# VH-VL binders against q9h9l3: the designs that were tried, part 34

Target 1, 176 residues: q9h9l3
Amino acid sequence: PRKMVAIDCEMVGTGPKGHVSSLARCSIVNYNGDVLYDEYILPPCHIVDYRTRWSGIRKQHMVNATPFKIARGQILKILTGKIVVGHAIHNDFKALQYFHPKSLTRDTSHIPPLNRKADCPENATMSLKHLTKKLLNRDIQVGKSGHSSVEDAQATMELYKLVEVEWEEHLARNPP

## First folded at step 1 (VH-VL)

Design sc4 (framework fv_sotevtamab)
Fold by ESMFold2-Fast, scan of step 1:
Structure sc4 (fold): chain C 176 residues (1-176), chain A 124 residues (1-124), chain B 112 residues (1-112)
Amino acid sequence: as target 1 above (176 residues)
Amino acid sequence: QVQLVQSGAEVKKPGATVKISCKVSGYTFTSYYMHWVQQAPGKGLEWMGRIDPYDGETKYDPKFQGRVTITADTSTDTAYMELSSLRSEDTAVYYCARLPYYDSSGYSEAFDIWGQGTLVTVSS
Amino acid sequence: DIVMTQSPDSLAVSLGERATINCKSSQSVLYSSNNKNYLAWYQQKPGQPPKLLIYWASTRESGVPDRFSGSGSGTDFTLTISSLQAEDVAVYYCQQYYDTPTFGQGTKLEQL
């Protein structure tokens, strides 16, 4: 059996008008929801927009934050060879400037059985907040302080566990 | 179910002020920017401005600056667009539209959900 | 301001045939650091608000049929409908979000 982790990243805005998403926090949890990694990360580019409403990141969090290249090395060491679960995970991998094999990637925003359980159209992209409320009866991403990437990673793992057996069987028959 | 529901059509005289509402349901109001877009009869779409309901920060297009005021009431999950000193050229359908949900996994900057539109007619 | 220009202003296409709409920006909307084009496409039917079809120039919005595709980079972009259906008769708009949002003038797609 291959080990499984869930990841969630927070991004801040860099580049023209803050439109580029740059990694500024990463949380990784194991199968049971225990935290394996949770660090603020300093982008190599000037931060134009902290996106605090979503990211929960403020200038104070950048003091003593881990530089991007060092954080990336630490994160990739945890992810390599494991099944990685995320929600709209392609955006997290882009922020990490990392390619993870599709065969080892599980994206809870693109799992038809999960949407079916939530009484949503099978091929629609549903938010993590909606799926978590519908299937786990929990409110995440509440309040004005921004999102907790730890909370999001934990919710993502629990959502995947609801369809794990069915989806792993599907992938074995229909490899990506 | 995510919806933006706008107030009904308005008929105003030149020089008057109009205030249009956009009631939000099915998502957290403070998690999205709310934008306003004007569409004059037989013409294209023109961005007017936006508000961040989280802190009330606004940005306006220079063409409307000084006449447009965008506000948000988080107690009723409603955004407002007020346009003053109305002229016949302001006759248009006005739309509210949200930026897509942002989460730590990323977001799109395109408008994914739109209100049904409010027709404002300015005539004597 | 970035000016968006669409061509043609109107287009008539038979059912089942390919429809192609072009959009040009007055300056590049490609950000070199992330290789993303800050361009979206919308569909608008009479009496309805615009509906998002495509963002990041080529990413299809959830629920949008596979016959719709976006392509291009920098200043020249194309929206393609591979096989026109009756329900696709509408006005189509491109929009940049590299700077303050601006829209093209629209292309009216009619059934021939």
Scores: ipSAE 0.006, ipTM 0.474, lowest interface PAE 10.4, mean pLDDT 86

Design sc5 (framework fv_sotevtamab)
Fold by ESMFold2-Fast, scan of step 1:
Structure sc5 (fold): chain C 176 residues (1-176), chain A 123 residues (1-123), chain B 112 residues (1-112)
Amino acid sequence: as target 1 above (176 residues)
Amino acid sequence: QVQLVQSGAEVKKPGATVKISCKVSGYTFTSYYMHWVQQAPGKGLEWMGRIDPYDGETKYDPKFQGRVTITADTSTDTAYMELSSLRSEDTAVYYCATYDFGSGYSHDAFDIWGQGTLVTVSS
Amino acid sequence: DIVMTQSPDSLAVSLGERATINCKSSQSVLYSSNNKNYLAWYQQKPGQPPKLLIYWASTRESGVPDRFSGSGSGTDFTLTISSLQAEDVAVYYCQQYYDTPTFGQGTKLEQL
């Protein structure tokens, strides 16, 4: 049996006018929600826009942050060969400059049964905050100091567990 | 470590279509934008376009828009550049190029290049 | 688009002498928020793809000899080879990556 982890990343703005999304924090939790990895990550380019309202990243977090190349190596060692769960996970993989096999990827923003349980249109892209409130009766991403990637990764794993049996059976019959 | 290997030289007639491949080895194919650059004989470099292999998003230079199609096959780690309605002015060496984000960069200067593919368009 | 213009189109320099190549952009490639110039320099020898020498206008690529240096800011940039070696005979290109990538027309460097 393959092990399962959930991931959530925070990005800051780099490049001209801060338009490039660069990895600045990554959190990975196991099936039970225990933290396996949670580090601030220093982008190789100058940070133009911390996007603090969403990312929760501030200048002080960068002082002793792990350089991108080192962090990427650590993260990929954890993800390789595992089923990786995320919400709009393609954004996290792009920030990591990483391809994870589709057969081992689970995106809670694109699981029709999950939307159905939340009384949402099956093919709509619903926010993590909405699905968590509707299905787990829990408020995440509260306040204006930015999101917690640990909290988001934990919520993502719990959401996936609600449809795990049904969705794994679907994927076995309809491989991606 | 990362290497880009392109397909061999092509000779085409005016009006034909050419499709050139660029195979990636050494790194995760979908982690990098793949760019295509044209160089006519004795002339400089012209950017044609790029693809994000992860989702297939493309951007093209207006000079080539409508004639160029860039695609990616993640099962074979190969990017393609297809140029249609060939003219004698399209005789050139075509390069695929990318940057090694794993080396700690995060700039759009190209530090990794394919060996080039000569396309000759002659009547 | 940003137009890149190099000067001269060609130059000949004796071994051991200094070579200078200029590059001008039609608009600034300096991003004030990060104080970086989005400019690169390449070397190309016959039958080979271009090789990156300099990025961020003045940062030398790993493995590139110290005799190569980049300078300038905004719209005016210079590539300098402090003491020409025979293997430096090549065509040199500047490139901006502030917007959609554009290259200069190239400067052919020959040995006198």
Scores: ipSAE 0.006, ipTM 0.491, lowest interface PAE 13.7, mean pLDDT 86

Design sc6 (framework fv_sotevtamab)
Fold by ESMFold2-Fast, scan of step 1:
Structure sc6 (fold): chain C 176 residues (1-176), chain A 123 residues (1-123), chain B 112 residues (1-112)
Amino acid sequence: as target 1 above (176 residues)
Amino acid sequence: QVQLVQSGAEVKKPGATVKISCKVSGYTFTSYYMHWVQQAPGKGLEWMGRIDPYDGETKYDPKFQGRVTITADTSTDTAYMELSSLRSEDTAVYYCARGTKYYDILTGYFDYWGQGTLVTVSS
Amino acid sequence: DIVMTQSPDSLAVSLGERATINCKSSQSVLYSSNNKNYLAWYQQKPGQPPKLLIYWASTRESGVPDRFSGSGSGTDFTLTISSLQAEDVAVYYCQQYYDTPTFGQGTKLEQL
């Protein structure tokens, strides 16, 4: 059986109008929710918007942050060959400048059975916060100091485990 | 009713340091960058630098590198610009100007300006 | 450093006539991903601070009269005053904010 991890990244705004999302933190947890990686990451470009309300990133976190090139190498070593679970995970892969095989990718924002269990329309894209509250009866991303990427990665793994058996069977019959 | 109010005119000798204040009102001080712009008498505009009052991050133009220091005090909603090693060429009106952060790549454009502070450097 | 060059240095226009001021950047200030030009125009009257007229090359600032318009893209920009009023006599500056901000040298607009 393939090993499975869950990932959540925090991005800051770089480039014109801060529209470019650049990696500033990455957390990776294993199947049981244990932390395999959690580092602040220094973008190679000037940060124009820390997006602190959502990212939790402040200038102080950048002082001893791991440079992007080094962090990317470490992260990719963990992800390669594993089933990677995330929520709206395309954004995380884009920030990592990485292409993970679709057959090994699980996006909890696009799993119809998960939405069905939450009494949501099957093809709607629901937030991680909403699904976690509905299905795990847990509040995440609370307050105004930003999100915990460790908390988000752990919640994402737990959400996937609720539909793992039926979704893996579906994918075996309908390969992506 | 956004207002930027600068401190009064200064007369300094060559080699001295000048510190100009810019007190803001009518908006959330930490939500916008504060820029400083120099204008020599009868001449054009030169950007000196800016500060993010939220976290104190500064960016300076290389022309003023090592001589300009921009600071902000969030308890009094006041930005400061300090220019050291003054020369006669530094005789100018100095403006503080507000830049919106959500439109900024690096610095941005300036929607509100202070009234200006004349600094005269003479021996 | 992006160099901004305005033309003409000085311009005299009769009341009610069109005034046109040009601005050229040494490199493009158009960001291809959002298709926006990082260029602003300011008006400065004697003894006063500059006043923002136009940003994003063509967006008029709130409170600025409709006779002021900005146009252009990439490296070549124009500020147009469709019908000159006496109060429009001023020096006009273009400014790029694509990189570390730089201003043009200014164009003095006088009444003919």
Scores: ipSAE 0.000, ipTM 0.465, lowest interface PAE 16.9, mean pLDDT 87

Design sc7 (framework fv_sotevtamab)
Fold by ESMFold2-Fast, scan of step 1:
Structure sc7 (fold): chain C 176 residues (1-176), chain A 123 residues (1-123), chain B 112 residues (1-112)
Amino acid sequence: as target 1 above (176 residues)
Amino acid sequence: QVQLVQSGAEVKKPGATVKISCKVSGYTFTSYYMHWVQQAPGKGLEWMGRIDPYDGETKYDPKFQGRVTITADTSTDTAYMELSSLRSEDTAVYYCAHSDSYGYPYYYYMDVWGQGTLVTVSS
Amino acid sequence: DIVMTQSPDSLAVSLGERATINCKSSQSVLYSSNNKNYLAWYQQKPGQPPKLLIYWASTRESGVPDRFSGSGSGTDFTLTISSLQAEDVAVYYCQQYYDTPTFGQGTKLEQL
């Protein structure tokens, strides 16, 4: 069995001008795309900006949301010791207030072979939406009601699987 | 292919109101922000504001707030910028511009631009 | 209001030579939560709208030649053209989108 999961978090704006990203939803899928975790999460700080267009989160989702401290514990139990795949994943880890070892982290926004397959510059940070359309011929993050973190996590895992063999080989020779 | 086509040049007197259109094609109009940018002759670029065509939410630069109104008509995939109480200093080329907003709520870079509309304000 | 200042106002560079344009913001445009610089570069030729070259300080827009590169972080940014071509003669603008968008005053690049 693969010790690999993909994660995608939705963040809301807290703090001054809503510039601080606070965890408000987290989805985790296994290697085959099956959902292991998907919960709305209540930040400990006042929400200044729901960022609904991007997050899909509204005040109604917060009514029975899992408090951050409890959700964080649940999520970390799933992530600890596993290879964790994400897109711009440092944002997710920051929102979780969690350090995941770089040796077990795979960021699809920083994998040069993946950009090369999409005919994009290897040093570019391409959006998950763009890479998914180019390489999987699938439209994600459609419309204005917000993104599905489940959909994003599933797409991220599928993108990683396109370069998994060559990238794992590269990492074995060039440990981060 | 994303395309933005703007209405033609306008000549207005001081105190008048001008309304410029920007018709879009090649993408889902309601999925991305539409921005408006002013450029006075021989000068630089000034961001005026943007609209989210899905719900009509607007954000304006304080310099233009109170004089600029940005609207969107989803039935014709057309964005509009209306500038009132025109002054000679408003003589400029006005651009509409698309942003590929894939995860950020307020402001963005602009990847596709309309051809520009010259508005001349003279007495 | 974040003020963007470019330098120089104009420069002349021979074909094949390196051109460097600088942009300074009055406050940091690095967003700590995503570790991205909210900074873009545009090229504008006479009678044409601006064309996006670089976004997120260093990401090249699709179709933009690799001789164009962006660098920098926080408050100090540079646009570099490694080997000037005739078609690169234009005015270049930096833009921040960290807060209400503002542009630099522009740098006019001429062929020497």
Scores: ipSAE 0.000, ipTM 0.474, lowest interface PAE 15.7, mean pLDDT 87

Design sc8 (framework fv_sotevtamab)
Fold by ESMFold2-Fast, scan of step 1:
Structure sc8 (fold): chain C 176 residues (1-176), chain A 122 residues (1-122), chain B 112 residues (1-112)
Amino acid sequence: as target 1 above (176 residues)
Amino acid sequence: QVQLVQSGAEVKKPGATVKISCKVSGYTFTSYYMHWVQQAPGKGLEWMGRIDPYDGETKYDPKFQGRVTITADTSTDTAYMELSSLRSEDTAVYYCARDYQGSTWEYGFDPWGQGTLVTVSS
Amino acid sequence: DIVMTQSPDSLAVSLGERATINCKSSQSVLYSSNNKNYLAWYQQKPGQPPKLLIYWASTRESGVPDRFSGSGSGTDFTLTISSLQAEDVAVYYCQQYYDTPTFGQGTKLEQL
């Protein structure tokens, strides 16, 4: 049986006008919500926009941050061969410059049964904050000091567990 | 050896749809954007759009948006450009071209495919 | 949309002489934060795809002869061929990649 982990990344803005999203923090939790990885990550190029209100990243976090190449290697060792759960996970994988097999990827922003459970349109992309409040009665991403990627990864795993049996059966019958 | 190999020349009628392929080898397909560029006979280069093969994210030039669709198949390392509602003005050589979008490696397009001539005539 | 304008549209240069091609952008393509100009130059010979010569306005691509050089910053850029060789007869394009990519109209370089 394949193991399952949940991931959430924080990105900062690099490149022209800060339009490029570069990995600056990654948190990975196991099925029970225990932290397997949580590191600040130093992008290889100049940070233009910390996006602190959303990312929670500040200049001090970069001082002892793990260089991108090293962090990427560590993260990929954890993800490879596992079912990886995330919310809008394509953004996380893009920031990691990593391709994870679709058959082993679970995106809680694109699971119709989860949206149904939350009384949301099945084809809508609902925020992690909204789904967590509706289904777990928990407020995450509170305040203006930025998000906790650990909190977000934990919430994402708990959300997936609500539909895991139903969704895994669906995927077995309708492979991606 | 990095290579981009495009499908062969096409002759189409006005109103038809054409789909051109660009098969890559010698690098990790999902690590680089793939761009598509149009060059009408005796004219300059016109950017049409690009795809990130990693997640299928596309961006199109407004001039072509609505008629152009760019896709990628990671199982065969092939990018596609589909242009619909063809007009005589669409007669051109179409190129695929690679661009690296990482923090360190943002620069111009290299390499390019050999080009695919599409002729639209009645 | 950033408009790229080249000058001249065509020029003829004798072998061994200097060729100069200009490119102007309607907006600055210099990103002050990293001090890089998002400007590339391409060479295109008949029946061939464009070949990247220079990126970041002045950095020569590997394998490109050192007679090719790029200069300029912000909105005004120049491609120089210090001593024209027969194989340099081609159309040259500038391109910005600061925003949605746009190309200049091209400059045809001929041998006198």
Scores: ipSAE 0.000, ipTM 0.468, lowest interface PAE 14.9, mean pLDDT 87

Design sd (framework fv_sotevtamab)
Fold by ESMFold2-Fast, scan of step 1:
Structure sd (fold): chain C 176 residues (1-176), chain A 122 residues (1-122), chain B 112 residues (1-112)
Amino acid sequence: as target 1 above (176 residues)
Amino acid sequence: QVQLVQSGAEVKKPGATVKISCKVSGYTFTDYWMHWVQQAPGKGLEWMGRVDPEDGKTKYDPKFQGRVTITADTSTDTAYMELSSLRSEDTAVYYCARYDYGSGSYDYFDYWGQGTLVTVSS
Amino acid sequence: DIVMTQSPDSLAVSLGERATINCKSSQSLLYSSNQKNYLAWYQQKPGQPPKLLIYWASTRESGVPDRFSGSGSGTDFTLTISSLQAEDVAVYYCHQYYSYPTFGQGTKLEQL
């Protein structure tokens, strides 16, 4: 078996009218939920919209933030060769400008057994907040001060653990 | 083929320190946690601690905390267990064992070293 | 700390007869969300390291003869050898991996 981590990123708006999503925070936790990485990240482009209600990011967090190029290197060193768990993880990989092998990727927004346990259609894309409430009886992303990427990464790992044995068996029989 | 090969038997005096090695082959050393288990003569198995070879992070059983140091050398694919302030009660066979506690797919000991006998006597 | 208790401490069984070893945990090893019991069984012969026999309480490791079977759920588990062979004389240990590892004290299986 391989090591497994969970990742969650926060994005801010850059480009025209803040329409482009740029990485501004990344949290990575191990199987037990211990934090391996949690840094604010300075985008190479001017921040137009902090999206604070969702990202939790404010100008103060950018003052000593790690430049994107350096943060990317640190993050990829942690992810390479590991099973990486995330929710709608394609957004995180896009923000990191990174390709992770499908055989080592676990996206909790696209695992049919998770939706089944939550009494949702197997092909629907459910939010992390909904799945966490339904399956773990825990409220995340509460309030209006923004989400915690640490909290989100921890919840994502716990959600995956609910279906890990059956999903790993499925993947062994049906390799991606 | 996965193999865990441990160093040879040791005879130590009370108060001494012993350092045992476990060299791995047949898999990527940094992908699995390495655990150490003690078995006193005629007795059962006692977990001592583990190391994550990728970042060196350790966890120890409180019974051994302060006397045990577990390390990993990724350049030689070798894990070490060092036990200090040896007592006669530390006479035991020591095993390294692979346990993928962090991966979630397997979390039982699938491969074991052959064991190293440490004798503590005058 | 999860305490594992085996019974009996030792038993003697004639060749071809059934051997039964029990293991009790101080708390449930059943994770309700995946319906898996985090319990393994090992066989140890003199001068050898332990050998994995069964994991997830009832799944037999590849290469292990089908005369070995595991059963039980929650806090009470059983290892059964349906027809004892001479090579099965060994000490057997249960092991929980619901938390950091703890083992039962071992059951010595002898031939009558």
Scores: ipSAE 0.000, ipTM 0.436, lowest interface PAE 19.7, mean pLDDT 86

Design sd1 (framework fv_sotevtamab)
Fold by ESMFold2-Fast, scan of step 1:
Structure sd1 (fold): chain C 176 residues (1-176), chain A 122 residues (1-122), chain B 112 residues (1-112)
Amino acid sequence: as target 1 above (176 residues)
Amino acid sequence: QVQLVQSGAEVKKPGATVKISCKVSGYTFTDYWMHWVQQAPGKGLEWMGRVDPEDGKTKYDPKFQGRVTITADTSTDTAYMELSSLRSEDTAVYYCATEGDSSGYYYPFDYWGQGTLVTVSS
Amino acid sequence: DIVMTQSPDSLAVSLGERATINCKSSQSLLYSSNQKNYLAWYQQKPGQPPKLLIYWASTRESGVPDRFSGSGSGTDFTLTISSLQAEDVAVYYCHQYYSYPTFGQGTKLEQL
C-alpha cells in the first residue's frame, strides 16, 4: 500500500493587482497528523498582497523563507509516489506548478460520501471549516489573523479517514 | 485598489521644518516598506530613505541623514517624512512610494503618491 | 553607492519608430541565488509621479503596453519601445533595487 500524506498551502497575491496565487507556505502531515514539512516559501515574483487575513502570512515570515525552487524540490520529494490528501487540492498543485496523478489524489472537497455524512448535497463543494465542524466537532480557521496550514492539513487528513475505506473501495471499482 | 494620498503643498522659510504625510489604502500597510523620494524642479529622482511600518526601522541616504526623519503610524495607515533645517535647495516635489520585500532583498516602487510640492523661500 | 548612468540624456523619435534607452550600473545587479536582475524602469510625465513599467529587468508591469520591453543582465540594461506612440513622450528612469535605491539621471524622450 502506498503511504498517505495530507497537504495544505497558503498563497499570497502576486501579478496584476495581486490576482495570481503564489505559494508562500506549505504544510504536510502524515497519516497520524505528525508534521513532515512546514516552511514559509519565498515566491519568485513580487508580493503585491499578503492576504494576511486568510493566509496568516506577513512580510516578517519572508525574511528566512525557503526560495520557491528549493521548497518545491523538497515538497515534491515528499509527495512523489504517495497518496496525497487535500481540500480543493487543485489550488495547491497549481501553486506548486506540479501535476500529481489523479489516481493518487484525494480531494476532500470532491468526495460525495463526506458531504453525505455532513447532511449536504453530494455534489456541493463545502468548505474545510464547515466539514470539520459538522463531522469532527472542531473549530478551525478561528478569528481573522489567518489560517494555520498545519491545522488545515491535520483536519483534512482526519476528514479523509472518516470515508477512507468506502472511498478506496469506490476508486478500486471505478478508477479515475 | 491601492492608493497613496499625500498631504498638500507647503511653503517654508529657510531653517524651518516640514512634515508630509502619506496615507495608504488597499493593502496591508505593515507588509511593505515605505520610501520617500525627492525630485528637485527639472531634476531626477533621489532616494531619501525608507521605513518598515511593521517595526519602525529606518534607513536614510547619507545626504539627508541627520535632517530627515521617516515614521509610520499603523493605527492610521499613514507614513510621515519630516525634513528639518530647510534650505533653498530642498525646494522639490516629495513622493512616497511602496516597496514589497521578501527574504531581505528589495523590490521596485510599485505604487507612488501624487507628490507634495515643498517650496523653501526667504 | 551603486551609480546608475543612462544614455542618451535625450532623444527624439518619430511616431511608429523604435526608441532605445540604455542604463549602466557601476556593479552587477544580478543576484546569484535567484538569478534575478534588480533593475526597474519608470515613465514620468510632467506633473505626475513616476509609473513602474518594467521590473526584474524584463518583466512588464500589469497594464503596460506590449511595445515596452526590457532586456539586459548584470551591468548593462536596455528599455525598448518598439513603435513610438504620442503618449510615450516622457522622461524615463532606470532604478536599481539591489542595494539602497539609486536612479539613473533620466532620458527625455521627445517626438521627432
Scores: ipSAE 0.000, ipTM 0.435, lowest interface PAE 20.3, mean pLDDT 86

Design sd2 (framework fv_sotevtamab)
Fold by ESMFold2-Fast, scan of step 1:
Structure sd2 (fold): chain C 176 residues (1-176), chain A 123 residues (1-123), chain B 112 residues (1-112)
Amino acid sequence: as target 1 above (176 residues)
Amino acid sequence: QVQLVQSGAEVKKPGATVKISCKVSGYTFTDYWMHWVQQAPGKGLEWMGRVDPEDGKTKYDPKFQGRVTITADTSTDTAYMELSSLRSEDTAVYYCARGSTYYDSDTGAFDIWGQGTLVTVSS
Amino acid sequence: DIVMTQSPDSLAVSLGERATINCKSSQSLLYSSNQKNYLAWYQQKPGQPPKLLIYWASTRESGVPDRFSGSGSGTDFTLTISSLQAEDVAVYYCHQYYSYPTFGQGTKLEQL
């Protein structure tokens, strides 16, 4: 049946003045947090702004990076037919230029039971860093070298597992 | 002490793109979300979206999704809002405003606002 | 989305008199775990950005005069100006931050 994975992407700035967010790294982990995919990805357009403080991407990472078209194919093979967990996952799917069925998508930034457990308003949007600190008592996105998409994907999966039974039951009764 | 300073007024033609900046000072940029709010002439306040400068992730109101891009540059403590495919109804004052991400120690109310940037879209 | 509705759309009040502005939300803004209402009030004067007056429904922002007070809980909220001064002529907005931010349509306060 359907397996579950968690995804997190890092984007760099391309296009005029670096305003376009283009995929530059993607990490996918399985239910247990084991890495299934983690590659630097070369955008088809010239990189104007590495956004290193957030992305952790530097010019050196692009040297052997997988071209976007090839990486996209690899990633979609992993995601297709699976339940995909992410945080603010619309941004990741947009960077992948990909549509994933809403019935198979789980966005930890929009799961009311997760916010309840974190003692936050149920419909509020909370950052991944905040939810992870409150619910897992763990600091992620630490330091000044940018985020680790592996760390973010792992944290996202662990957060979802806290509410998985309750939320899957809710979705079975209230299909998206 | 704490202030948000926005870029100057813009005049654009229909179909163009505008990018507005919001430079912060007097606080740690990554400690607060940066929100963008649109106010059409003689009308109320419409939330457009926000960015978390710490992780770069964004949320947008569905009304603006697909046309708005909000970004943050922690090296210069500057947030940006880019609006594409401009129409006459996009003529408005655009504000940046900070809001807290922590519900137990801080408020999500917008306590500091930029001065506003007038964008006029005319042919 | 949470819909915020203000009443009245406009009102005129004499200097020194009480002004009352109401705000209704389409769902409760009270979070049961912390007993806080995720509601704020703003003042906007012509040519200026909005200024935060009240947060958590009833907590006055630093520097805001004592004549401004907020009250209410759940879905019904009120902003009161106990004794109107000339500088209080402005448009007032309520704002919920329980979910994705939404604002009331505004109430224009004029001097009689």
Scores: ipSAE 0.000, ipTM 0.454, lowest interface PAE 18.2, mean pLDDT 87

